# VH-VL binders against UPF0246 protein Cphy_1568: the designs that were tried, part 3

Target 1, 255 residues: UPF0246 protein Cphy_1568, of Lachnoclostridium phytofermentans (a9kqm9)
Amino acid sequence: MRIIISPAKKMVENIEALPVCGEPSFIDQTNQLLTYLKSLSYEEAKEIWNCNDQLATMNFERIASMNLKTKLTPAILSYQGIQYQYMAPEVLEKDQLEYIQEHLYILSGFYGILKPLDGVTAYRLEMQAKVNLSDKKDLYEFWGSLLYNKLREETDFILNLASKEYSKCIERYVTEDVRLVTCVFGERKGEKVIEKGTYAKMARGEMVRYMAEHKISTMSEVKKFDRLDFSYDENLSNETKLVFLKGESNVRDRK
Below, E stands for the ipSAE of ESMFold2; O stands for the ipSAE of OpenDDE; V2 stands for 0.75 times the mean of E and O plus 0.25 times the DockQ between their complexes.

## First folded at step 1 (VH-VL)

Design f5 (framework fv_dalutrafusp)
Fold by ESMFold2-Fast, scan of step 1:
Structure f5 (fold): chain C 255 residues (1-255), chain A 122 residues (1-122), chain B 107 residues (1-107)
Amino acid sequence: as target 1 above (255 residues)
Amino acid sequence: EVQLVQSGAEVKKPGESLKISCKASGYSFTSYWINWVRQMPGKGLEWMGRIDPSDSYTNYAGKFKDQVTISADKSISTAYLQWSSLKASDTAMYYCAREEYYGSGSYPFDYWGQGTLVTVSS
Amino acid sequence: DIQMTQSPSSLSASVGDRVTITCRASQSISSYLNWYQQKPGKAPKLLIYAASSLQSGVPSRFSGSGSGTDFTFTISSLQPEDIATYYCQQSYSTPWTFGQGTKVEIK
């Protein structure tokens, strides 16, 4: 089994609580993207980042001086946000860290795909960014099947904890011999299930931590996730979608 | 039995539009990429692009990006390759091919159409 | 784009001969290499995928090997029906690219 998860827009550098252990698999492709980004005018870059002037200026200066081999931070400690807050990678036990290093991959518009301890530099480039490079119309076309190919070489079971923006770079290439299972963290509203972004991000991070704590490797074990008031719902789930509902009552004793 | 059946040969003049087809049968059409490959007379194979019929998402080789349009109609299991304005340099055999993934290997074209010969001359 | 270079461009051999064709990628493509056979007037046919895996129904005299940048295709004992042009193709990264082809003829 391998787990895929989204990156975050906010990144920090110089976090040394965990060692860098490895280089991103597609560093050559990342270097192509860096060369492209360095070639852009400020206005072109700002349009790609779709952010305010303060963030655009900061990232423009960062890209101009960026060296992919210096100021490296382990990927899992660099990404900031509610998903990574709930995952809490800084306080994982040694065996839990070994679990995520073996099973977890972080998707990235800039790096493609990352192991938790791969050394990264802070960047801003979401998978849906409107790039125009080397006859490729977007990052989905740039990365193509590379990310799925790497995952398929290692597993026939992929658990998707990434947002649709990132997971679709994998979904388009899945064949019948590979099982891609997506976790949905939602809340009932009448006959509908609504996935609130904040709660979904919290649950995805917590699920990674939960899986590391219990050394989970099977779907049956994933279904036992019960943190943050979420519980698995068999009736709304199927072979490719596991639905966890927040705030559902359980009048029977849990096993 | 998996089959890809392409439309018949075309003879056109420069500036004319053309749409050729590739009809799939014997499998789930939306589960596989369909690729288009060009072979100019006496030359080798050139990949033009592909389409995922489930959502009509396309990828093109750079030299073909603004020259052709790839589309699909999943209700009739048919993929299309279209030119708005043909050029003499478009004279070639055009193949459609299904893309499969086998284990930790590669994405081979396991089934091919018989080809559509397009001749563009003034 | 990944460039694929085949060698030789053409060869002539006798029935029963061992025939070897090579294919070189401009960058590492792991094992993501396929080999196709195209007979005159026909569509290409898949022979080998994943550098070394024989497609179902293809005679065992055809084989492939290699990884990274250097790949080899072999016909262990050439038969008359093997007269064709052979193409390698990388399916590691789009755009998919083919070698220029190797024409195999019997002398």
Scores: ipSAE 0.006, ipTM 0.496, lowest interface PAE 10.8, mean pLDDT 88

Design f6 (framework fv_dalutrafusp)
Fold by ESMFold2-Fast, scan of step 1:
Structure f6 (fold): chain C 255 residues (1-255), chain A 123 residues (1-123), chain B 107 residues (1-107)
Amino acid sequence: as target 1 above (255 residues)
Amino acid sequence: EVQLVQSGAEVKKPGESLKISCKASGYSFTNYWINWVRQMPGKGLEWMGRIYPGDSDTNYAGKFKDQVTISADKSISTAYLQWSSLKASDTAMYYCARSPEYSSGWYEYFQHWGQGTLVTVSS
Amino acid sequence: DIQMTQSPSSLSASVGDRVTITCRASQSISSYLNWYQQKPGKAPKLLIYAASSLQSGVPSRFSGSGSGTDFTFTISSLQPEDIATYYCQQSYSTPPTFGQGTKVEIK
């Protein structure tokens, strides 16, 4: 089994609470993207980053001076945000950290796919970025099947805890001999299940930590997730989608 | 039974436009990639590109991206390959082929093929 | 793009013979290699996928093996209906690329 999760837009550098234990698998492709980004004018880069002048200036300067081999931070400590806050990688015990290093992959527009302790530099490049590479229409085409092939060499069961923007780069390459199972964390509203972004991000991070704490390797074990008032709902779930409902379908004192 | 039925043979002159078709039946058209493969007379197979009809996403081999357009019409389960201006070098047999379920790039093995459309471009 | 090279380009063998065709990738493609049979005037037919998996309905005399850069396709006992051109195809990266083909003829 392998788990995939989204990166985050906000990144920090020089965090040394955990060691860097590897190089990104597709550093050569990352170097191609870095060369492309360095070739852009400020206006072109700002359009790709879709951000304000302050953030664009910071990233333009970062790209201009970026060295992929120095001042590296472990990926799982570099990405910031509520998903990573709830995952809380800094407080994992040694065997739990070994679990996520073995099972967890972080998807990235810039690096493609990362193990938690791979060394990274801070960047901004979301998978949906409107890049204008002469030979590729977008980052999905740039990465192609490469990220999925990396996962398939290691497993026939992929648990998707990534957002649609990122899981899309994997979903379209799945063959019949591989199970891709997506976790949905939502609330029932009438006939529909609504995922609230903040709660979904919290739940995805918490699920990673829950899986590490319990050394989970099977779908049956994943279905037992009960953190943050979420509980598995069999009727809304199927072979490729596990639905967890917040505060509704399976409360301890209700049968 | 899965079937891909292609349009009939075409004889064209250089500079003319052309659109050939591949009509799918026996499965959910929007859930599988459709690929186009060229075979020049007496030569081997060349993958040209593909389309995922569910969202009209396309990928092209570099050689073909500025030469042809791949499209699909979900309402009639039909994929298309078109040229704005044919060249003599476009003379070939063109096959459509379906990818397996969930496959789009990496296990691009082609289990189901159309019968082929022969395109001849000559003066 | 990944280049696929087949060997030999053509061969002639007798009914009942063991026929072997090889395919070499310009870079490692793990096990993402497929084999097709194309008879004159017909569309290609998938025989083997993922290097060694036999397609449903394909006779067991056809088999595949290999990984990385070197792959082998074997017909254990050649039959008259096996006269065809055989193609390998990598599916490791886009675009999918085919070998140049191996023409198999009966003596």
Scores: ipSAE 0.000, ipTM 0.439, lowest interface PAE 15.6, mean pLDDT 87

Design f7 (framework fv_dalutrafusp; at its last look DockQ between E and O 0.01; V2 from the best seeds 0.00; counts 0 for: pae E 14.4 > 2, placed apart)
Fold by ESMFold2, look of step 2:
Structure f7 (fold): chain C 255 residues (1-255), chain A 124 residues (1-124), chain B 107 residues (1-107)
Amino acid sequence: as target 1 above (255 residues)
Amino acid sequence: EVQLVQSGAEVKKPGESLKISCKASGYSFTSYWINWVRQMPGKGLEWMGRIDPSDSYTNYAGKFKDQVTISADKSISTAYLQWSSLKASDTAMYYCAKDLSYYDILTGYEMDVWGQGTLVTVSS
Amino acid sequence: DIQMTQSPSSLSASVGDRVTITCRASQSISNYLNWYQQKPGKAPKLLIYAASSLQSGVPSRFSGSGSGTDFTFTISSLQPEDIATYYCQQSYSTPFTFGQGTKVEIK
C-alpha cells in the first residue's frame, strides 16, 4: 500500500529532529522548474505565486539564491500546516517512522513526489500555478504520468489522503491494475455530507498517524479509523471512496 | 483584533431562566467552533460543549447535555448559553472560547481566543 | 470519559528555576494535548497545542513534550509573570477534559 498526501504552502528549513534520508526522485524536473522560475520577472513570478508583495518579494529572493542540494530539511518536517501538526511526525517512534518512510508519499508541484525523509529546500509553487514551459500549459501537463508511474511500480493500492488539487496528478492516469481509494472526511447536514477543509486536513494528518501507530496495510483496517470523532459510514462508501463522518458522540460502535 | 465579548454578570435565584451571550468579531464567525467552559468558584476548568455556528450543530459533555442549551445567531456573530431552570450549583464563571482551527495554517480543537467570562451567581 | 491527572497540584519555585508539570491521560490521546495558563482574575490563555507546538506570541521558555498517556510541560527559566495556574486539556475525543490544574507560585 502507498499513501499520498498534500504538501503545505509554508515551509521551514534546518530542522534536526529527523535526518535527511534520500533525494527527491524527480530532482532533474525540479531543476527545470527552478530554471524557469529564475527566468521570470518579479511581476510574472508574483502572478504565479498569487500572493501579496511581501510574500512575493521573499520568494523572489529565495528563488534567486536557491540551491537544491544544500541546507536540506526532511520533507515531512519542512511542510508546516494543520495536516502536519496533526500528523506530528517529530514524535513518531522508530517503527512508526519506518512505516511512513515505506508507505507515505508527499505530492509537490515543485518536487513532484517526495518520500517523508527526502531532503528539500523551501519553495512556493502550488500545483495549480499557471506555468508556461514551452508546450506545457500547467504543472499537471508538466508532470504528466510521471508521478503515477512511480507509484504503480511499487503498489497496486493507493490510499488517497490528498486534496483534489494534488490528487488529480494521480487520478488522471490511474490504470485498471491499481486501486485508488479516496478518504472523505465530512459532517452530515441533513441529507448532505459537508466537508470543512480545516477538519479534513486534521483528519488526513491523524489518519497517517493512526496508520503508522497500527502499521495498517489493508482497507478493512483503514475503515476502523475513529479519531477526531470521525467514524466510517458504510452506506455512503463504495469500492473507491471511504466516507468518515464526524458526530456528536465519541463512542466507537455508533456506526 | 479577534475578540469574544461576553454579557455582564448575572445574579439569579434558583428556578429562574438565563441566557448569556458571547459576541465574536474580527474573524469569520461560521468558520470556527465556539466552546463553553465552566469554572466553579475555586475550582478548575470544565468543558461544557461547543457549537458549529454555520449550522448550529452542537456537542455537549454528558453532565451538561440536558442542563443547558448552546445556540448561535450567525447573523450577529453571537453564541449563547442558556438555562431553563437555574440551580444554586450553577454558580460559576462561564467562558466562551474560539477553536484554533483555520484551513490555512492553524489547527482545530485548541481554544485560542477566550471571552472575558460571565459570572453567574444563583442564590436564594 | 478520558480523565486527565496533573501533578503536582501546586508548586513554589524561585525565579530562574526550571519548572516541570506532568499530565497523565487515562487512555492514549496521541498528541491531542493542550496547555493553558490562567493568571489570577483572567481568562485562560493557550500556550501549547498538539503536545509540543508553541502558540504564536508565547515565549520560548515554555515547552511541551509527550504523546500517548504521559505529557510534560516545562518552563525553562521561571519568571515573575509566570505566576498562574496551568491546565492540560485533551482534545482527542468529546467531552474534552482538563486536568485539575497546577498552581505555580514564586517562593
Scores: ipSAE 0.000, ipTM 0.402, lowest interface PAE 14.4, mean pLDDT 86
Fold by ESMFold2-Fast, scan of step 1:
Structure f7 (fold): chain C 255 residues (1-255), chain A 124 residues (1-124), chain B 107 residues (1-107)
Amino acid sequence: as target 1 above (255 residues)
Amino acid sequence: EVQLVQSGAEVKKPGESLKISCKASGYSFTSYWINWVRQMPGKGLEWMGRIDPSDSYTNYAGKFKDQVTISADKSISTAYLQWSSLKASDTAMYYCAKDLSYYDILTGYEMDVWGQGTLVTVSS
Amino acid sequence: DIQMTQSPSSLSASVGDRVTITCRASQSISNYLNWYQQKPGKAPKLLIYAASSLQSGVPSRFSGSGSGTDFTFTISSLQPEDIATYYCQQSYSTPFTFGQGTKVEIK
């Protein structure tokens, strides 16, 4: 089993609570993207980042001086946001950290795919960014089947905890000999079932920590997730999709 | 109110180009797939393809991949179905339909809200 | 492509009758099956998704069951407004495919 999860738009550097243990697998492709980004004018780069002038200026200066080999931060500590807050990687016990290092992959527009302790530099480049790389119209074409091929060499069971923006780069290539199972964290709002971004991000991070705490390796065990008032719903679920609904349990969720 | 409103009926000759529209309102346009479904006169429903409006990513049924182009303009919450050169065999009712599921949710791709349909008639 | 076969092609029933329609997939689709109602000149309407989940606002007389390859749609007590063509649709993999439809008529 491998778990895939989304990155975050906000990143920090020089966090040393955990060691850097490895180099990103597709650093050569990352270097191609860096060369491309360095070749852009400020206005072209800003359009790709789709952000305000303050963030664009900061990232333009960052790209101009970026070195992929120096001042590295472990990926799992660099990404900032509610998903990573709930995962709380900095307080995981040693065996739990070992679990996520073996099982968890973070998807990235810039790095492609990352282990938690791979050394990264802070960047801004979402998977849906509108890059124009000579023969590739976007990052989905740039990465192609490369990320899926890496995962399939290691496992025939992929648990998807990534948002659809990132999981698309894997979903397109899945063959019938590999199980891709997506976790959905929704709630009822009147007569609708919706997935609120904040609660979904919280649940995805919490699920990673839950899996590490329980050393989970099977779909049956994943279905037992009981954190944040979510509970598994058999009727909305199937072989490739596990739906957890918030607030639907008639009995208070307990460990 | 969640609603999809399609453009009006079209009468065209073979070889002409055509672009029909599906305008969404009452929900987050970029959060749901938009599907296109064809129904030939007196026949059943046939899925043509779909688009994710957040990034314009498309899936097509093989039969339609070379026949039509699906696109979307998120600034005006509108999806499109387009032919470069119409054939008499394109005569049909065309529906757009939104997925039930919202925001990063993958619930099996059910179509909960449908447009009223655009009748396209292609004849000499 | 996954082929969907519906049975029967048409049926005639009286108001208050129990109506049953079946749908068979050419391969296992788990519970990725939807049921739609289409009245003449109108767009289809989603009634059931995930094989057995009733869409919000749809009357409780409509129900679905099944998993894998064999699925059933039931109207427990047929009403005049239920006269329509009903379609099953698999959403397990693209291209999504529909059954040929079952026309429900009044005796």
Scores: ipSAE 0.006, ipTM 0.456, lowest interface PAE 10.7, mean pLDDT 86
Fold by OpenDDE, look of step 2:
Structure f7 (fold): chain C 255 residues (1-255), chain A 124 residues (1-124), chain B 107 residues (1-107)
Amino acid sequence: as target 1 above (255 residues)
Amino acid sequence: EVQLVQSGAEVKKPGESLKISCKASGYSFTSYWINWVRQMPGKGLEWMGRIDPSDSYTNYAGKFKDQVTISADKSISTAYLQWSSLKASDTAMYYCAKDLSYYDILTGYEMDVWGQGTLVTVSS
Amino acid sequence: DIQMTQSPSSLSASVGDRVTITCRASQSISNYLNWYQQKPGKAPKLLIYAASSLQSGVPSRFSGSGSGTDFTFTISSLQPEDIATYYCQQSYSTPFTFGQGTKVEIK
């Protein structure tokens, strides 16, 4: 089993809490992207980043001096966001860290796919960013099936905890011999079930932690996840989707 | 008002190429899947495939894979269905349809808004 | 592919009658089942989604039930304007598939 998750937009550098253990699998493609980004004008780069002037300036300067081999931070500690806060990788025990190093992958617009302890530098590049690199129109085309093939080499079961924007680069290449299962964390709203971004991010991080704590390896074990007031709903789930609903457990107890 | 307006009826000969259109209005075009459905004369509905207009990702039913091409132009909120070489058996009504939601974990993919249909007649 | 078996293929009933159509999936599709109405010469219209949820603007005389493999569509009191062909459709997995349809006529 391999687990895939999304990166965070915000990144930190020079975190020494954990060692860097490895190089990104597709560092050559990353270098290609870096070279491309370095060739852009400020306005062109700003358009790709789709951010305010302050962030654009910061990132423009960052790219200009970026070196992918120096001042590296373990990937799992570099990303800052709700998902990673709830994952709390900095306090994982040794065996838990080993678990995620073996099973967890982080999707990235810039690096493609990362192991938790791969060395990375801070960047800004979302998977949905529009780039014009060679004959490729965007990063989905740029990466193509490379990321999926990387996973396919290692497993026939992928647990998807990534957002749609990132999971798309995997989903569209899934073959019949691989089972891709997506976890959805939602809430009932009238006759609808919606996924709120904040709670979903929390739950995704917590799920990773849960899996690491219990060394989860089966779908059945994943279904037992019950943190953050989420509970598995069999009726809403199918062979490719595990649905967890917030607040439903309390309703069951009242009956 | 959300609506899908399809191109007019087509009369073609076998071997000819054809591209029909489905123009969307009244909503964010890139936020919902567009489906294509075939209905042969006097027959039932057949799902052909769909496209995500945001990145033009497509899915096809096996029967229609490599038989037709589904595409979209975001700039004009239009989806397309095309044949490189028509056959007499392609004679049918073709509908485009919008998903109710981009993604709903409760309902899945249901088609809430339909085009009026494009009749394609292929005969010698 | 998931096969949808719809029955009956056609029926004739009187105004005010209760009409029932069934749809069976070749495998479990949970509640990912939709019902459409197609009037003669018109595009299909969504009536029911998620097996039992009524689409906005649809009269309350229409309803759906079921889960897993067996589903039922009901018109509680048939009206003249309900003359149409009705289709079930699974949205459980691609490729999406329709039932054969049920033609509903008034006696």
Scores: ipSAE 0.027, ipTM 0.547, lowest interface PAE 6.0, mean pLDDT 91
ESMFold2 (binder alone), look of step 2: mean pLDDT 91; pTM 0.936

Design f8 (framework fv_dalutrafusp)
Fold by ESMFold2-Fast, scan of step 1:
Structure f8 (fold): chain C 255 residues (1-255), chain A 120 residues (1-120), chain B 107 residues (1-107)
Amino acid sequence: as target 1 above (255 residues)
Amino acid sequence: EVQLVQSGAEVKKPGESLKISCKASGYSFTTYWINWVRQMPGKGLEWMGRIYPGDSYTNYAGKFKDQVTISADKSISTAYLQWSSLKASDTAMYYCATGYSSGWYKFDYWGQGTLVTVSS
Amino acid sequence: DIQMTQSPSSLSASVGDRVTITCRASQDISNYLNWYQQKPGKAPKLLIYDASNLETGVPSRFSGSGSGTDFTFTISSLQPEDIATYYCQQYDNLPITFGQGTKVEIK
């Protein structure tokens, strides 16, 4: 079993609470992207980052001076945001850290795919970014089947806790010999299940922590997740989709 | 610019083998999926499968998995669709397509089509 | 497999008319849906991608909307050159599946 999750847009550097233990698997591809980003004008880079002038200026200067071998921070500590806040990787016990190092992969537009303790530099490059290099029009084309092939080499069971933007790098390549199971964290609204971004991110991070605490390796164990007022719903789930409904916002009456 | 050029029309008898081609030019052949789409006379479009030429990784629609073989030759930027034994029900127009400018799944470039007729 | 159902199967309209075609997915596909135009004897042409984005070079009279399971394709003012069969296509999951097509003819 492997678990995939999304990165975050905000990153910090020089966090030493956990050691760097490894180099990103596709550092050569990352170097190609860095060379490309360094070749862009400010206006071209800003368009790719799709952000305001303040953030664009900061990232433009960051890229200009970036060295993939220096100022390394463990990936799991560098990404900031509500998903990582609920995962709380900095306070995991030694055996829980070993669990996530073995089972968890973080998807990345810039690095492709990362183990929690791989050393990274802060960057901004979402998977949906419209890059234009080597006749490739976006990062999905740039990464191709590389990320899926790496996962397939290690497992035939992938638990998807990533957002669609990132998970489609993997979903696009799945064959019948690999089981990809997606967790949906939603709220019932009438006859529909609505997955709200903030609660979904919280639940994804909490699920990783829950799995590490319980050393989960099977689907039946994943179904027991009961954090943040979520509970598994057998009737809305199937063999490739596990639906967890938030109890407090569950609508009992149809109107 | 970006072009997909398919092989010419074929007229075959049931039981015969056939291999049709799709030659790509104007882009990096090895980094984009080539898709095969069937259209039976007077019918709609059916996705058959695809190949990533860089590593020859393939996906097939279940209906076609045991009926055809998709392959590619990187040295001549050509993808292939092959039958070991044709049936009358294989009579159709066959298109190759790729997503280039708009992304892999958004087929903005198509071959002109290869008409395969299997009769008698 | 995800089934894509188009409505209507065919329609006849006058030049200048507003034409609407619908596409329904058998399960939630978010916005992972494209629309293609196929003229007689020709390969399909991409018109709309990701449910609502107009492909470069495509006239602005074509538009798309929708998300989840229900999608709409609209031609705001039908032109003679728009006589064609139109197809929706999902790419949320493999296999890629198309709707059965909607044939648009002038009266």
Scores: ipSAE 0.000, ipTM 0.420, lowest interface PAE 15.8, mean pLDDT 88

Design f9 (framework fv_dalutrafusp)
Fold by ESMFold2-Fast, scan of step 1:
Structure f9 (fold): chain C 255 residues (1-255), chain A 125 residues (1-125), chain B 107 residues (1-107)
Amino acid sequence: as target 1 above (255 residues)
Amino acid sequence: EVQLVQSGAEVKKPGESLKISCKASGYSFTSYWINWVRQMPGKGLEWMGRIDPSDSYTNYAGKFKDQVTISADKSISTAYLQWSSLKASDTAMYYCAREGDYYDSSGYYSWFDPWGQGTLVTVSS
Amino acid sequence: DIQMTQSPSSLSASVGDRVTITCRASQSISSYLNWYQQKPGKAPKLLIYAASSLQSGVPSRFSGSGSGTDFTFTISSLQPEDIATYYCQQSYSTPYTFGQGTKVEIK
């Protein structure tokens, strides 16, 4: 089993709480992207980053001086945001860190795919970015089947905790001999389940922590997730989709 | 009741600054993106950008980068759209809309629901 | 940016008629397409999301279909209250983009 999860747009550097343990698998492709980004005008780069002038100026200067091999931070400590806040990687025990290093992959527009302790530098490049590089029109074409092929070589069971923007890199290439199972964290609305973005991000991070704490390796164990007021719903779930509903477990006086 | 209520109509001169608001109620404000959409008189809908109120992260359409600033105050569940210097070409109806979402094995889907009632901005000399 | 083109730009039909509007994306957007209805002086209203999913509270005469680049929106039996402009919108990637709109009028 491998777990895939989204990165975050906000990143920090110089976090020394954990050592860097490894180099990104597709550092050569990342170097191609860096060379491309360095070749762009400010206006072209700003268009790709899809952000305001203040952030664009900061990132333009960052890219100009970026070195992929210096000032490295472990990926899991670099990404910031509510998903990573609930995952709380900085307080994981040694054996829990070993679990996520073996099972967790972080998807990335810039690095492709990352182990938690792979050394990274701060960047801004979402998977939806429209690049024009090596006859590729966007990052989905750039990465192609590379990320899926890496996962397939290691497992035939992928648990998806990533947003669709990122999981598309994997989903598009899944064959019948690989099981891709997606976790849905939502609230019931009539006959449908609606995921609220912030709650879904919280739950995805918490699920990673939950899995590390319990050393989970099977689907039956994943179904026991009961944090943040979520509970598994068998009737809405199937072999490729596990639905967890928020707010339906407010029963504390069961006797 | 989930709803978005926008500030009232504005009449401004070119060069003036303006900040309009979109107040959310009936749901967890920080759990959804808020989008801003422009509709010029007699024309169609144009996406301007969006904000995640949980960390104030923004995305802008290229045409609107450097034209407007989107912000949010989560303590009062309100999103904002702001101009430092208005132009006559900014005359339009401005809508805010919550980005609803749904994730299943086929994808992560999003849509705009609900919409605010709109704020008419008229810029003339 | 992904360009969304609707056809026709306007149409007139009689009450009870089947109305079909098409929307074409400049690149594949899978099923990440929404349809909105806008009546004069009102904010747009979501009718269909994920290409074919009917929004709660929306009449069953409205339906959507398609995937990739070509999408269709259908009103199976036009009612007087359906007079409006209809917009498609891709939610595949930011910047989100809308079609130019199709104005539906009663004959």
Scores: ipSAE 0.000, ipTM 0.412, lowest interface PAE 16.2, mean pLDDT 87

